# VHH binders against UPF0758 protein CT0611, part 13

Target 1, 126 residues: UPF0758 protein CT0611, of Chlorobaculum tepidum (q8kes1)
Amino acid sequence: MNLKVKGARDVFEYMKGRIPDETKEHLFVLFLSTKNQILRHETITIGTLTASLIHPREIFKAAIRESAHSIILVHNHPSGDVQPSNADKQVTSILKKAGDLLQIELLDHVIVGNNDWFSFRDHALL
Below, E stands for the ipSAE of ESMFold2; O stands for the ipSAE of ESMFold2 at other seeds; V2 stands for 0.75 times the mean of E and O plus 0.25 times the DockQ between their complexes.

## First folded at step 8 (VHH; framework vhh_7qbe_3)

Design k1 (from j5 with F103E; at its last look DockQ between E and O 0.42; V2 from the best seeds 0.00; counts 0 for: pae E 3.7 > 2)
Fold by ESMFold2, look of step 8:
Structure k1 (fold): chain B 126 residues (1-126), chain A 117 residues (1-117)
Amino acid sequence: as target 1 above (126 residues)
Amino acid sequence: QLQLVESGGGLVQAGGSLRLSCTASGSPYAMGWFRQGPGKEREFVASITGDRGSTYYADSVKGRFTISRDNAKNTLYLQMNSLKSEDTAVYYCAARDYGYETEYDHWGKGTRVTVSS
């Protein structure tokens, strides 16, 4: 069951029921095929997101092992406010730069909340 | 072919207000305003999506500018308040379709905003 994603709404729908504890902030990465099918997802961090806790080598090691063509970041805001924080922007910048060098594109960063989402790609941040 | 036509630019004094409009020949998924000041690169100002009206603002305009969209008229607006001299630029309306295979690739010709001291 390799769900094909067209855009951020599909990412939001995929994450429904897949966040273990919605009261905590989670950062996930989705690994995508050349046909934009989700190969799998992986939890990167749980708890308050900071750029210092992000290790691009581990994310892209997993992406290479999965033969991923591209990746998408997803994280939830337990508050329901889906506007990106400064930490969200910093993490996105780090992983975009790493992805550009490795030619494994960061397609989007989607922030999910209570029946709402924000897409970095939709707003020209990616 | 999608066409975007901006209007509402002009000369205003610092502290003043101006409202930009952009009429579209269709209904694109997301629309936004970008601007290019004298001797500067084009920069993002604000954007709004079709589904659920998600918005985002550049830090330099947050709290002073308001983006909105009238889908019945296929018209995008930018309400610009508390204008500063650094807001002087050509303002461009832009649009994109839904999905990761698209980008902001539909652009108007721009409308000039000049903020005098």
Scores: ipSAE 0.779, ipTM 0.898, lowest interface PAE 0.7, mean pLDDT 91
Fold by ESMFold2 at other seeds, look of step 9:
Structure k1 (fold): chain B 126 residues (1-126), chain A 117 residues (1-117)
Amino acid sequence: as target 1 above (126 residues)
Amino acid sequence: QLQLVESGGGLVQAGGSLRLSCTASGSPYAMGWFRQGPGKEREFVASITGDRGSTYYADSVKGRFTISRDNAKNTLYLQMNSLKSEDTAVYYCAARDYGYETEYDHWGKGTRVTVSS
C-alpha cells in the first residue's frame, strides 16, 4: 500500500513497469481504500476489450474482499493512441452502473499509452 | 476563486462558423465547453487539459468543433465549423482542478449561439 492516488497522473505513473506484455491490450482494476491508497491491482482481461469479457460480479466480489471503498479502471492501448474506443466507453458505463448500485465508486478509467494517458474523469466522462 | 468569462457568441447561418473564447483568471488543470439548448439539460461539448493538451469531444460535434487553449493568455477557444440548428445553445466555459476530490465546478455565465436555418 505505498501510493495515495490524487488523480490520473498518479495512476499512469503507478502502472509504469506493471503491464506484463505491453504489446497486448490489458484491462486492470485498482482497489482503493477510503484514503485513496492503492490496496492492490488485478488484471481483468488480456486481449481486445469487449463488453462480453467484463464480469461485474467478479470485479466487485474482489472489491468487497479487499474492503475497497472505490475502484479505478486502467487499460493500455498498444498502439499508443489513448483516445477511448466505443468498447472502452461501454465497459466503463457497465462498471459505473454496477458500482453506483453497490456504492463502490468507479473514480476513473485511465487509458495508458507509452508516454501519454487519457482520463475519463478529467474529460467529464466520469 | 477562478473567474471565467466567455465571449464570441452570436447569430450565424447554418453551415457557418463561429469562434468562442473564454478568458480565465488563472491556469486551471482542465477546461471545457458545455452547452444548454432550448428546453434541454446542460451537456458536454469538449474538454482539454492544460498539461499535455489531452482533448475529448462529444460525438455530436466531433470533426466540426476544435477545442484549444492558449496558456500564455489563459484563454480557452472553441472553433465551431459546419454549424447546425441543433448547435443553438448557451455555451458555458468550465474548469476543474487536478484530482479525484474535484469536479468541473468553476463556470462562466455563458455566451449565446443561435444557428438559423
Scores: ipSAE 0.784, ipTM 0.899, lowest interface PAE 0.7, mean pLDDT 91
ESMFold2 (binder alone), look of step 8: mean pLDDT 86; pTM 0.878
ESMFold2 at other seeds, look of step 8: ipSAE 0.774; ipTM 0.898
ESMFold2, look of step 9: ipSAE 0.121; ipTM 0.482
ESMFold2 (binder alone), look of step 9: mean pLDDT 86; pTM 0.878

Design k2 (from j5 with R52S; at its last look DockQ between E and O 0.97; V2 from the best seeds 0.80)
Fold by ESMFold2, look of step 8:
Structure k2 (fold): chain B 126 residues (1-126), chain A 117 residues (1-117)
Amino acid sequence: as target 1 above (126 residues)
Amino acid sequence: QLQLVESGGGLVQAGGSLRLSCTASGSPYAMGWFRQGPGKEREFVASITGDSGSTYYADSVKGRFTISRDNAKNTLYLQMNSLKSEDTAVYYCAARDYGYETFYDHWGKGTRVTVSS
């Protein structure tokens, strides 16, 4: 049975122990069901995030194969500073637009640190 | 029902400072300040979560405004420094409950800030 997500704190808790090398930046996508259950997650990039490394076609191909209703982005900052970078905002904007067209909503982007997180949704960025 | 009451608005000269307060009747998950200038749409100013304590600021106020929250008093603050005429607006306190099925749906009636040139 898959974990049901209510909000950003649940995403943060899900990611504990699931980041292979916390000294490196990772971007993940979570695929969610209509009941906000995490179907699975997938690593998108490892290393410094740039918008040029993001391929919406591949992300949404996977979302369609999973029959995802919505997606959530998760990104760690090894520094521990969970404030979104310009690259984080650019990636979010690209995937938000693609999701709106495909009607597979980008529900949130959660940046995780050691014991805290930043949610785009909680701060009205989504 | 959650009640939000803003205070601290007024007239201030450009370059001056002002501190807004918002008292909540409960303990909402996240709170923020929004503003609406004359003839403009309401816009985001700053937000803070009570959980993680994370903050976020609109680019137009970053470095000049500071949001803070006293959870023991259920009170949200906005310290506004280096005020400009473009900061003239009605400032609204807003809050949201936890969860992706919620929105910023709790609003105060606003407090007016006028920055004289």
Scores: ipSAE 0.736, ipTM 0.872, lowest interface PAE 0.8, mean pLDDT 91
Fold by ESMFold2 at other seeds, look of step 8:
Structure k2 (fold): chain B 126 residues (1-126), chain A 117 residues (1-117)
Amino acid sequence: as target 1 above (126 residues)
Amino acid sequence: QLQLVESGGGLVQAGGSLRLSCTASGSPYAMGWFRQGPGKEREFVASITGDSGSTYYADSVKGRFTISRDNAKNTLYLQMNSLKSEDTAVYYCAARDYGYETFYDHWGKGTRVTVSS
């Protein structure tokens, strides 16, 4: 039974209890169905995020394998400051372009902190 | 139909300050300011969400402008300090509903800001 997401709050709620070590930076990808149900999520990196660690080929290989219609990036900031870094913006741009070419939309990038979140989509960045 | 009404625009000297207001007829999920200078395309200025209160600013205004909202009054503000001639534009209040199927689709008619040298 898959959780249906309507917006970034639902993504934040989904990630509660699913970040193994909140003291470390994690990047996840959520694979979504045509009905915006989370099919599953996958950890992409652990540690300080840089654009050089992102391999769109591997992310979209997994998305195709899952028959995902769209994807959402989720990223925690151990500091609790949910403002996007330059690296966060670079990663988002790369995956947006790849998704547009493959017609597997990057629907959002949600940065999660202790009790709050930042959504690229909510702030017109996607 | 959500109504957005901007106010607070006017003529100001470079280096000066203005505070824009936008009164909403409801409580939209996210609100923002966009602007359009003479002969230019509309561009993003700043945004704020109602729930988390997260904010985001265009690089050109970061550190000079502050967005805030008063949910009790359904009012969005933009405090504009250290104004420059390049800030001359019509400023639009915009809002979006919650959800990935929505966009910034609710717009005010705008308020004009002119920054003189």
Scores: ipSAE 0.745, ipTM 0.878, lowest interface PAE 0.8, mean pLDDT 91
ESMFold2 (binder alone), look of step 8: mean pLDDT 85; pTM 0.872

Design k3 (from j5 with P28S; at its last look DockQ between E and O 0.97; V2 from the best seeds 0.83)
Fold by ESMFold2, look of step 8:
Structure k3 (fold): chain B 126 residues (1-126), chain A 117 residues (1-117)
Amino acid sequence: as target 1 above (126 residues)
Amino acid sequence: QLQLVESGGGLVQAGGSLRLSCTASGSSYAMGWFRQGPGKEREFVASITGDRGSTYYADSVKGRFTISRDNAKNTLYLQMNSLKSEDTAVYYCAARDYGYETFYDHWGKGTRVTVSS
């Protein structure tokens, strides 16, 4: 059985050891089942995150192929400062809108750093 | 059922300070402050998690307000500095449990803050 996530701490724990080069920013998407089990994750971008690099079609095409019920974004900050940037908020807003239309919910965006994380959901941003 | 009781509201001149408190009847994963100004919808102000003290602030209050909590006393605080007339509102304490199946669904009755020009 795949790992079931209850909340953002579980997402943070899942990503330990799964970021290939922590000196670079990565954006991942996690595809979740109806039971909040992680089906798999996929790397979306590597390098500085900007809203112009996000293509909802490709993310949700993959989500549909995986039969995902919902998705979670995960993004590392090499600096260790896990507060969301304006770019992080913009990316989240774009994918939230797309997910609402397609009825594949964006449950959270979790930013990870040096043994710390920030959850958009915990802070009412999602 | 978790009970939340706010206190510390009142009348303050613009540029002044107030400290709000919220006493909870038990522990919770995350707590926050929301506010509702006259004729407006309730809006987020600030939040803090109990496990790591992760915080977030609305842009309109960032740098002026400070959220904190004392988990041993189940008490949430909001230090409000450099108050403006636009900060006039009823301030609500709210809490949520851990997990994606929960929401901020525990609410106090609010405490009124009036900032006079």
Scores: ipSAE 0.774, ipTM 0.893, lowest interface PAE 0.7, mean pLDDT 91
Fold by ESMFold2 at other seeds, look of step 8:
Structure k3 (fold): chain B 126 residues (1-126), chain A 117 residues (1-117)
Amino acid sequence: as target 1 above (126 residues)
Amino acid sequence: QLQLVESGGGLVQAGGSLRLSCTASGSSYAMGWFRQGPGKEREFVASITGDRGSTYYADSVKGRFTISRDNAKNTLYLQMNSLKSEDTAVYYCAARDYGYETFYDHWGKGTRVTVSS
């Protein structure tokens, strides 16, 4: 059965072994069911994250196709420092607004690094 | 019912320091400080998780304030250094449980901090 996520720790554990090249930044989206089960994940970008690389239309097109109830963003920092950058915050803001309009909630943005993570949700950023 | 009680507020000269405490009646996953200045909306100050000590600070306080917690005493602290007049506010302790179905739903009554010129 699909992995049920309760919170950010579960997202961090899910991503172990699923980042092809940890020396590069990746942004993923996880599509979740109404029961917070991961339906699948999809790579959005590889390389330095900027807001100009984010296309809400394509992310939410995929979310609608998957019948996702909600989504989670996951982003790795090759440095191991999991504090959010300004770009991370900007991307999160854009997708939060789009998700609110479409009623496909952005539950969290989890930044993963060397055995550590940062959750936007844990710190009231979402 | 988780109860949160702040203490340590008071009148402080600009450039001074103050340490706030928040005693919780039980454990929680994450705790934070929020504040509301005169005529302003309540705003986030800093937060910390109990499992790994993950922290986050608002830009306006980064480098000046330090959040910490003592899990054995269920106590949250905010060390406030280099205080400015714009730090004048009622400071609230808040807490949340683990998981996406939860929120910062537990709040103290606040402690007043006044920073004079």
Scores: ipSAE 0.797, ipTM 0.902, lowest interface PAE 0.7, mean pLDDT 92
ESMFold2 (binder alone), look of step 8: mean pLDDT 85; pTM 0.878

Design k4 (from k1 with T102Y; at its last look DockQ between E and O 0.96; V2 from the best seeds 0.83)
Fold by ESMFold2, look of step 9:
Structure k4 (fold): chain B 126 residues (1-126), chain A 117 residues (1-117)
Amino acid sequence: as target 1 above (126 residues)
Amino acid sequence: QLQLVESGGGLVQAGGSLRLSCTASGSPYAMGWFRQGPGKEREFVASITGDRGSTYYADSVKGRFTISRDNAKNTLYLQMNSLKSEDTAVYYCAARDYGYEYEYDHWGKGTRVTVSS
């Protein structure tokens, strides 16, 4: 039975135990149904996040294949400081624009650390 | 129905300080301050969540403004230091409920801040 996410806390809880090496930065995408059920997640990058490593065509190709209604970005900060970096904001902006054009909404970007998270949506960044 | 009432606005000289307050009739998940200057669109200033106190600030106010929240009093604060003429605006308190089905959709009527040069 697929997890239904209500908000960013549920995304944080879903990601517990699902980050292979918490000492490294990972970017994931979650593919959501029309009812905000997580269909599956996919690792996009491992290592320091930069906008040059993001390929919207591959992310949205996967979203279309999954019949996703919306997507959520998740990445971890190994430091535990969950404030978004400039790179995090830039990546979010790129994928929001692509999602708006394709009408597959970027619903949130959740940055996770140890027992803490930051939500772009909660802070009016999405 | 959630009600948000701002106070603490006024006239202040550049370099001065003001503290804004917003009293809520309930306990929303996240609250924030937005502002609208003359002839400008409303813009984000700062936000805070009630559960963990997660905060975020617009670049234009970082280091000068501090958002805080007293959950026992259902009151949101904005401490504004080192005020500049570009901070002149009507400041609005806003709130959102938990969940992706909600937005910042509860708004106060605003409090006017005028920073004289």
Scores: ipSAE 0.805, ipTM 0.904, lowest interface PAE 0.7, mean pLDDT 91
Fold by ESMFold2 at other seeds, fold request of step 9:
Structure k4 (fold): chain B 126 residues (1-126), chain A 117 residues (1-117)
Amino acid sequence: as target 1 above (126 residues)
Amino acid sequence: QLQLVESGGGLVQAGGSLRLSCTASGSPYAMGWFRQGPGKEREFVASITGDRGSTYYADSVKGRFTISRDNAKNTLYLQMNSLKSEDTAVYYCAARDYGYEYEYDHWGKGTRVTVSS
């Protein structure tokens, strides 16, 4: 059975052992069912996150193919500092707007580090 | 029913300091401060989670305000230093339960902060 995600802690736990190279920044998207079950995840970028690397078309094309009800963004900060950068906020804003138009909600953006995480949703940023 | 009661508001001179408190009737997952200035929409100020003590601050208050939480007393604090006239607002304590099905749904009645020159 697919893992049901209640909140950001579950996202953090899901990502344990699933980041191929922790020395590099990865951006992932999780595709969720109507019951908040993780259908699968997909690596979107590897390397320093900038808004110019994000193509909503490709993310939502995959979300539509998966019949996702909603999505969650996850990325790691190799430094372990999980505070969001300006780029993280810009990426989140872009994908939030696209998701609202397509009615595929961006539920959260979770930044993971070494034994710690930051949730945009927990801090009213989503 | 989770209840939130703010205190510590008042009149303070620009450059001064003030400490707000918010007592919760339970132990919510996350708490935060929001404010509404004259003629403005309510805006986020700062938040803190109970799990790992994750914090976030609005850019306008970063470096001047400090959010903290005493989980044993179910009390949230906001230490406000270097106050500016722009900080004049009603400050609201808010809280949310854990999980994506919840929002910041619990709100206090607010405490008024007036910053004068």
Scores: ipSAE 0.803, ipTM 0.904, lowest interface PAE 0.7, mean pLDDT 91
ESMFold2, look of step 8: ipSAE 0.794; ipTM 0.900
ESMFold2 (binder alone), look of step 8: mean pLDDT 85; pTM 0.875
ESMFold2 at other seeds, look of step 8: ipSAE 0.795; ipTM 0.902
ESMFold2, fold request of step 9: ipSAE 0.785, 0.799, 0.789; ipTM 0.891, 0.903, 0.898
ESMFold2 (binder alone), fold request of step 9: mean pLDDT 85, 85, 85; pTM 0.874, 0.874, 0.875
ESMFold2 at other seeds, fold request of step 9: ipSAE 0.788, 0.796; ipTM 0.898, 0.900
ESMFold2 (binder alone), look of step 9: mean pLDDT 85; pTM 0.875
ESMFold2 at other seeds, look of step 9: ipSAE 0.794; ipTM 0.898
ESMFold2, look of step 10: ipSAE 0.799; ipTM 0.901
ESMFold2 (binder alone), look of step 10: mean pLDDT 86; pTM 0.878
ESMFold2 at other seeds, look of step 10: ipSAE 0.795; ipTM 0.897
ESMFold2, look of step 11: ipSAE 0.790; ipTM 0.899
ESMFold2 (binder alone), look of step 11: mean pLDDT 85; pTM 0.877
ESMFold2 at other seeds, look of step 11: ipSAE 0.791; ipTM 0.898
ESMFold2, look of step 12: ipSAE 0.799; ipTM 0.901
ESMFold2 (binder alone), look of step 12: mean pLDDT 86; pTM 0.878
ESMFold2 at other seeds, look of step 12: ipSAE 0.782; ipTM 0.891

Design k5 (from k1 with E101W; at its last look DockQ between E and O 0.95; V2 from the best seeds 0.00; counts 0 for: grease 24.5 > 24.2)
Fold by ESMFold2, look of step 8:
Structure k5 (fold): chain B 126 residues (1-126), chain A 117 residues (1-117)
Amino acid sequence: as target 1 above (126 residues)
Amino acid sequence: QLQLVESGGGLVQAGGSLRLSCTASGSPYAMGWFRQGPGKEREFVASITGDRGSTYYADSVKGRFTISRDNAKNTLYLQMNSLKSEDTAVYYCAARDYGYWTEYDHWGKGTRVTVSS
């Protein structure tokens, strides 16, 4: 049974114990069903996030293969400061545009820290 | 339906301060301030969540404005310091509920802020 998510808190809870090395930045994508169930997640990058490391065609190829209806980005900040960087915003913008074109919606980008998170959707960035 | 009522707008000289308030009829998950200046589209100013107090500010107001929230009083605040003429706008309180990836879809009627020289 796949976990159904309603918002960023559920995404944060899902990611607990699923970040291999919390001392490093990771970007993940979650692939969601039409019922907002997490089909699976995939690691996109490890290390400092830059827009040049993001390849939308590979992310959306995977989304189509998974029959995903929508996606969520998740990114950890080892510092615990969950405020988005300019790179976080750039990556989000690129994938939002690609998702709009393919009609596979980017529902949110959730930045996670120790016991805290930041949601792009909650703060009108998406 | 959730009701949002803003107050605290007015006329202030550039460099001055104002504090806006927004009283909610319930306890929405996320609240924010948006503004619409003359001849401009509505734009984001700042937001805060109720559970952890997560905040975010537009670059144009960062360091000058402070958003805060008193959950016991269901009241949202915006402390606006070092006001500039560019801050002249109608300021709207907005809110969204937690579930189902909704937009900010609860809106107040706005309070006018005019910054003059």
Scores: ipSAE 0.676, ipTM 0.859, lowest interface PAE 1.2, mean pLDDT 90
Fold by ESMFold2 at other seeds, look of step 8:
Structure k5 (fold): chain B 126 residues (1-126), chain A 117 residues (1-117)
Amino acid sequence: as target 1 above (126 residues)
Amino acid sequence: QLQLVESGGGLVQAGGSLRLSCTASGSPYAMGWFRQGPGKEREFVASITGDRGSTYYADSVKGRFTISRDNAKNTLYLQMNSLKSEDTAVYYCAARDYGYWTEYDHWGKGTRVTVSS
C-alpha cells in the first residue's frame, strides 16, 4: 500500500533515499490518489531550474495517465538552503494555473535540503 | 476555538521601529502576519512554522522585518525596522494547522500601525 501524506513533512520523509544524485538539482512530481496516497513520482528536470524548462502538457499528460487526483511538486536544493528562488515561484505559478484548469490540484511545492524543507502551502505561496 | 490577539501597534515615524506581538490560545503549526493598507487588499507579510522555524518574507519587507515565535509562550512576534509610509496598515495575526493542505483559517482582529512621514 502506498504512503498517505498529510503535509510537507511527510513529503520530505518520502523523498529520503529517492533523489538519485543529491549534488544535482531535481524537480519531481508526486501523483496522488483521492486518499492522498502517493501513486508514483516522476523526475521532470535535472539541472538548474528555469521556467522555460517546464512543459505543463507533459506533466499533466503523466498525471492523467496515472489517474492522479492531485499533484505535489518536490525540488531539492543541493546547497541545503531551502528558500524558494524566483524561478521556483514562477514554475509553481505556471503549474498551479494549469492544474486549476484541468482540475488536478497542485497541493504543495516542497523544497528539500539535507534535513530541512520548505513548503509553499505552509507559507501562503499556494 | 483557537484565539489570536495582536498587540503592539501604534504611531511611529518613518525610519523607526515597532514590535508586534500575537498571543495564541493554543499551539498552531504555522503562524503568519498579513496586513491591509487603506483601500488595499490584504497581503502576506511573513510566516513561520513551529516545527523547524521555517520562515518566509514578502519581498517588500525582506531585510527590514523579522518574524519569530516563542512556542513556550504561544506568542508570535514581528520586529519591524526601517519603517516606511507604505507599511501603514492593519496587521493581522493568522494561523494554519498541519495537514490536508488547508489555507490560513484562524485570524486575529488586527492591530493598527501608522507610519508618519
Scores: ipSAE 0.707, ipTM 0.872, lowest interface PAE 1.0, mean pLDDT 91
ESMFold2 (binder alone), look of step 8: mean pLDDT 85; pTM 0.873

Design k6 (from j5 with T49N G50S; at its last look DockQ between E and O 0.96; V2 from the best seeds 0.76)
Fold by ESMFold2, look of step 8:
Structure k6 (fold): chain B 126 residues (1-126), chain A 117 residues (1-117)
Amino acid sequence: as target 1 above (126 residues)
Amino acid sequence: QLQLVESGGGLVQAGGSLRLSCTASGSPYAMGWFRQGPGKEREFVASINSDRGSTYYADSVKGRFTISRDNAKNTLYLQMNSLKSEDTAVYYCAARDYGYETFYDHWGKGTRVTVSS
């Protein structure tokens, strides 16, 4: 049985030990069932996040292939500062809009550091 | 059942300071301040959660306002410095429970802040 996420803390706990090189910025997507169970996750980019590196068609093609009801973005900030950058906000906005059109909701974007996180959903950004 | 009661609003000159308080009847996961200016829709000001004390600020208040939370007193604060006439609004304390099925759906009655020129 797949792990059910209730909120952002559960996402943070899921990602522990799943970031291959914490000195590099990684963006992941989690594919969720209708019951908020993690079906699987996928690495989208490695390296400094910019909006030009994000291809919504590939993310949502994967989401459809996985039969995902919704998705969550996760990325790490090697600096340890989990405040969202402008690039983080841009990426979130792009994928929010695409998800709304396709009715595959972007539930949250969780930025993880060493032992803390920031949730777009917790702070009314989603 | 969660009750939120704001206080600390008032009349202040531009450039001045005020400290808002919000006493909660419990300890919700995340709390925030929203405001509604004359003829405007309610807008986000700042928020803080209980797990790590993570904070976020609207661009219009960043560097001037500080949100904080005293969990022992179940009290949320907003320190408002360098106030501008644009900050005139009714300020609402709000809270949400943990989880993606929740929203900011616990609200106080608000406290009025008027910043005069």
Scores: ipSAE 0.684, ipTM 0.833, lowest interface PAE 0.9, mean pLDDT 90
Fold by ESMFold2 at other seeds, look of step 8:
Structure k6 (fold): chain B 126 residues (1-126), chain A 117 residues (1-117)
Amino acid sequence: as target 1 above (126 residues)
Amino acid sequence: QLQLVESGGGLVQAGGSLRLSCTASGSPYAMGWFRQGPGKEREFVASINSDRGSTYYADSVKGRFTISRDNAKNTLYLQMNSLKSEDTAVYYCAARDYGYETFYDHWGKGTRVTVSS
């Protein structure tokens, strides 16, 4: 059954146990239905965010294939410090713009640590 | 409906400090400070949420301003240090409820901060 997401706390709870190797940085995308149900998630990159190229066309190709109404980015920091880096903000900005054009909203970017998280949406970054 | 009342604004010398307060009539999920300088658009300053108290600051105020929240008193604070003339603005307390269908929809009337020199 597909889990429904109301806000960033629910995203954090969903990601518990779903990060294969917490010592490495992972960037995921969640694909959401019109009712904010998680259809599935997909790993975008593993490793330092600036060391990997982000391809909006591949992310949104997947979103269209899933019939996603919106997407959420999720990302762990191995250090446990959930403050967004400049790279995190840059990636978010690029995907926000692409999503606005395609009308597949980037609803949030949630950075997860050990027992806390940071939400771009909570802090008016989205 | 949620009421937000700012206080603590005033005139301060450049390099000085000031602490703003915002008393809320309830316990909103996230709160923040926004400001509007003379002839400028309203801009984000800092925010804090109730879940584990994560904070975020605009680049222009990082290291100088500190946001904090006393949930027992429903009061939001902004400690402003090393003030500059460009910090002159009306400072607004704002809040939002939990959930992606909400926005920063609750606003105070603002408190004026003037940084001289």
Scores: ipSAE 0.706, ipTM 0.850, lowest interface PAE 0.8, mean pLDDT 90
ESMFold2 (binder alone), look of step 8: mean pLDDT 86; pTM 0.879

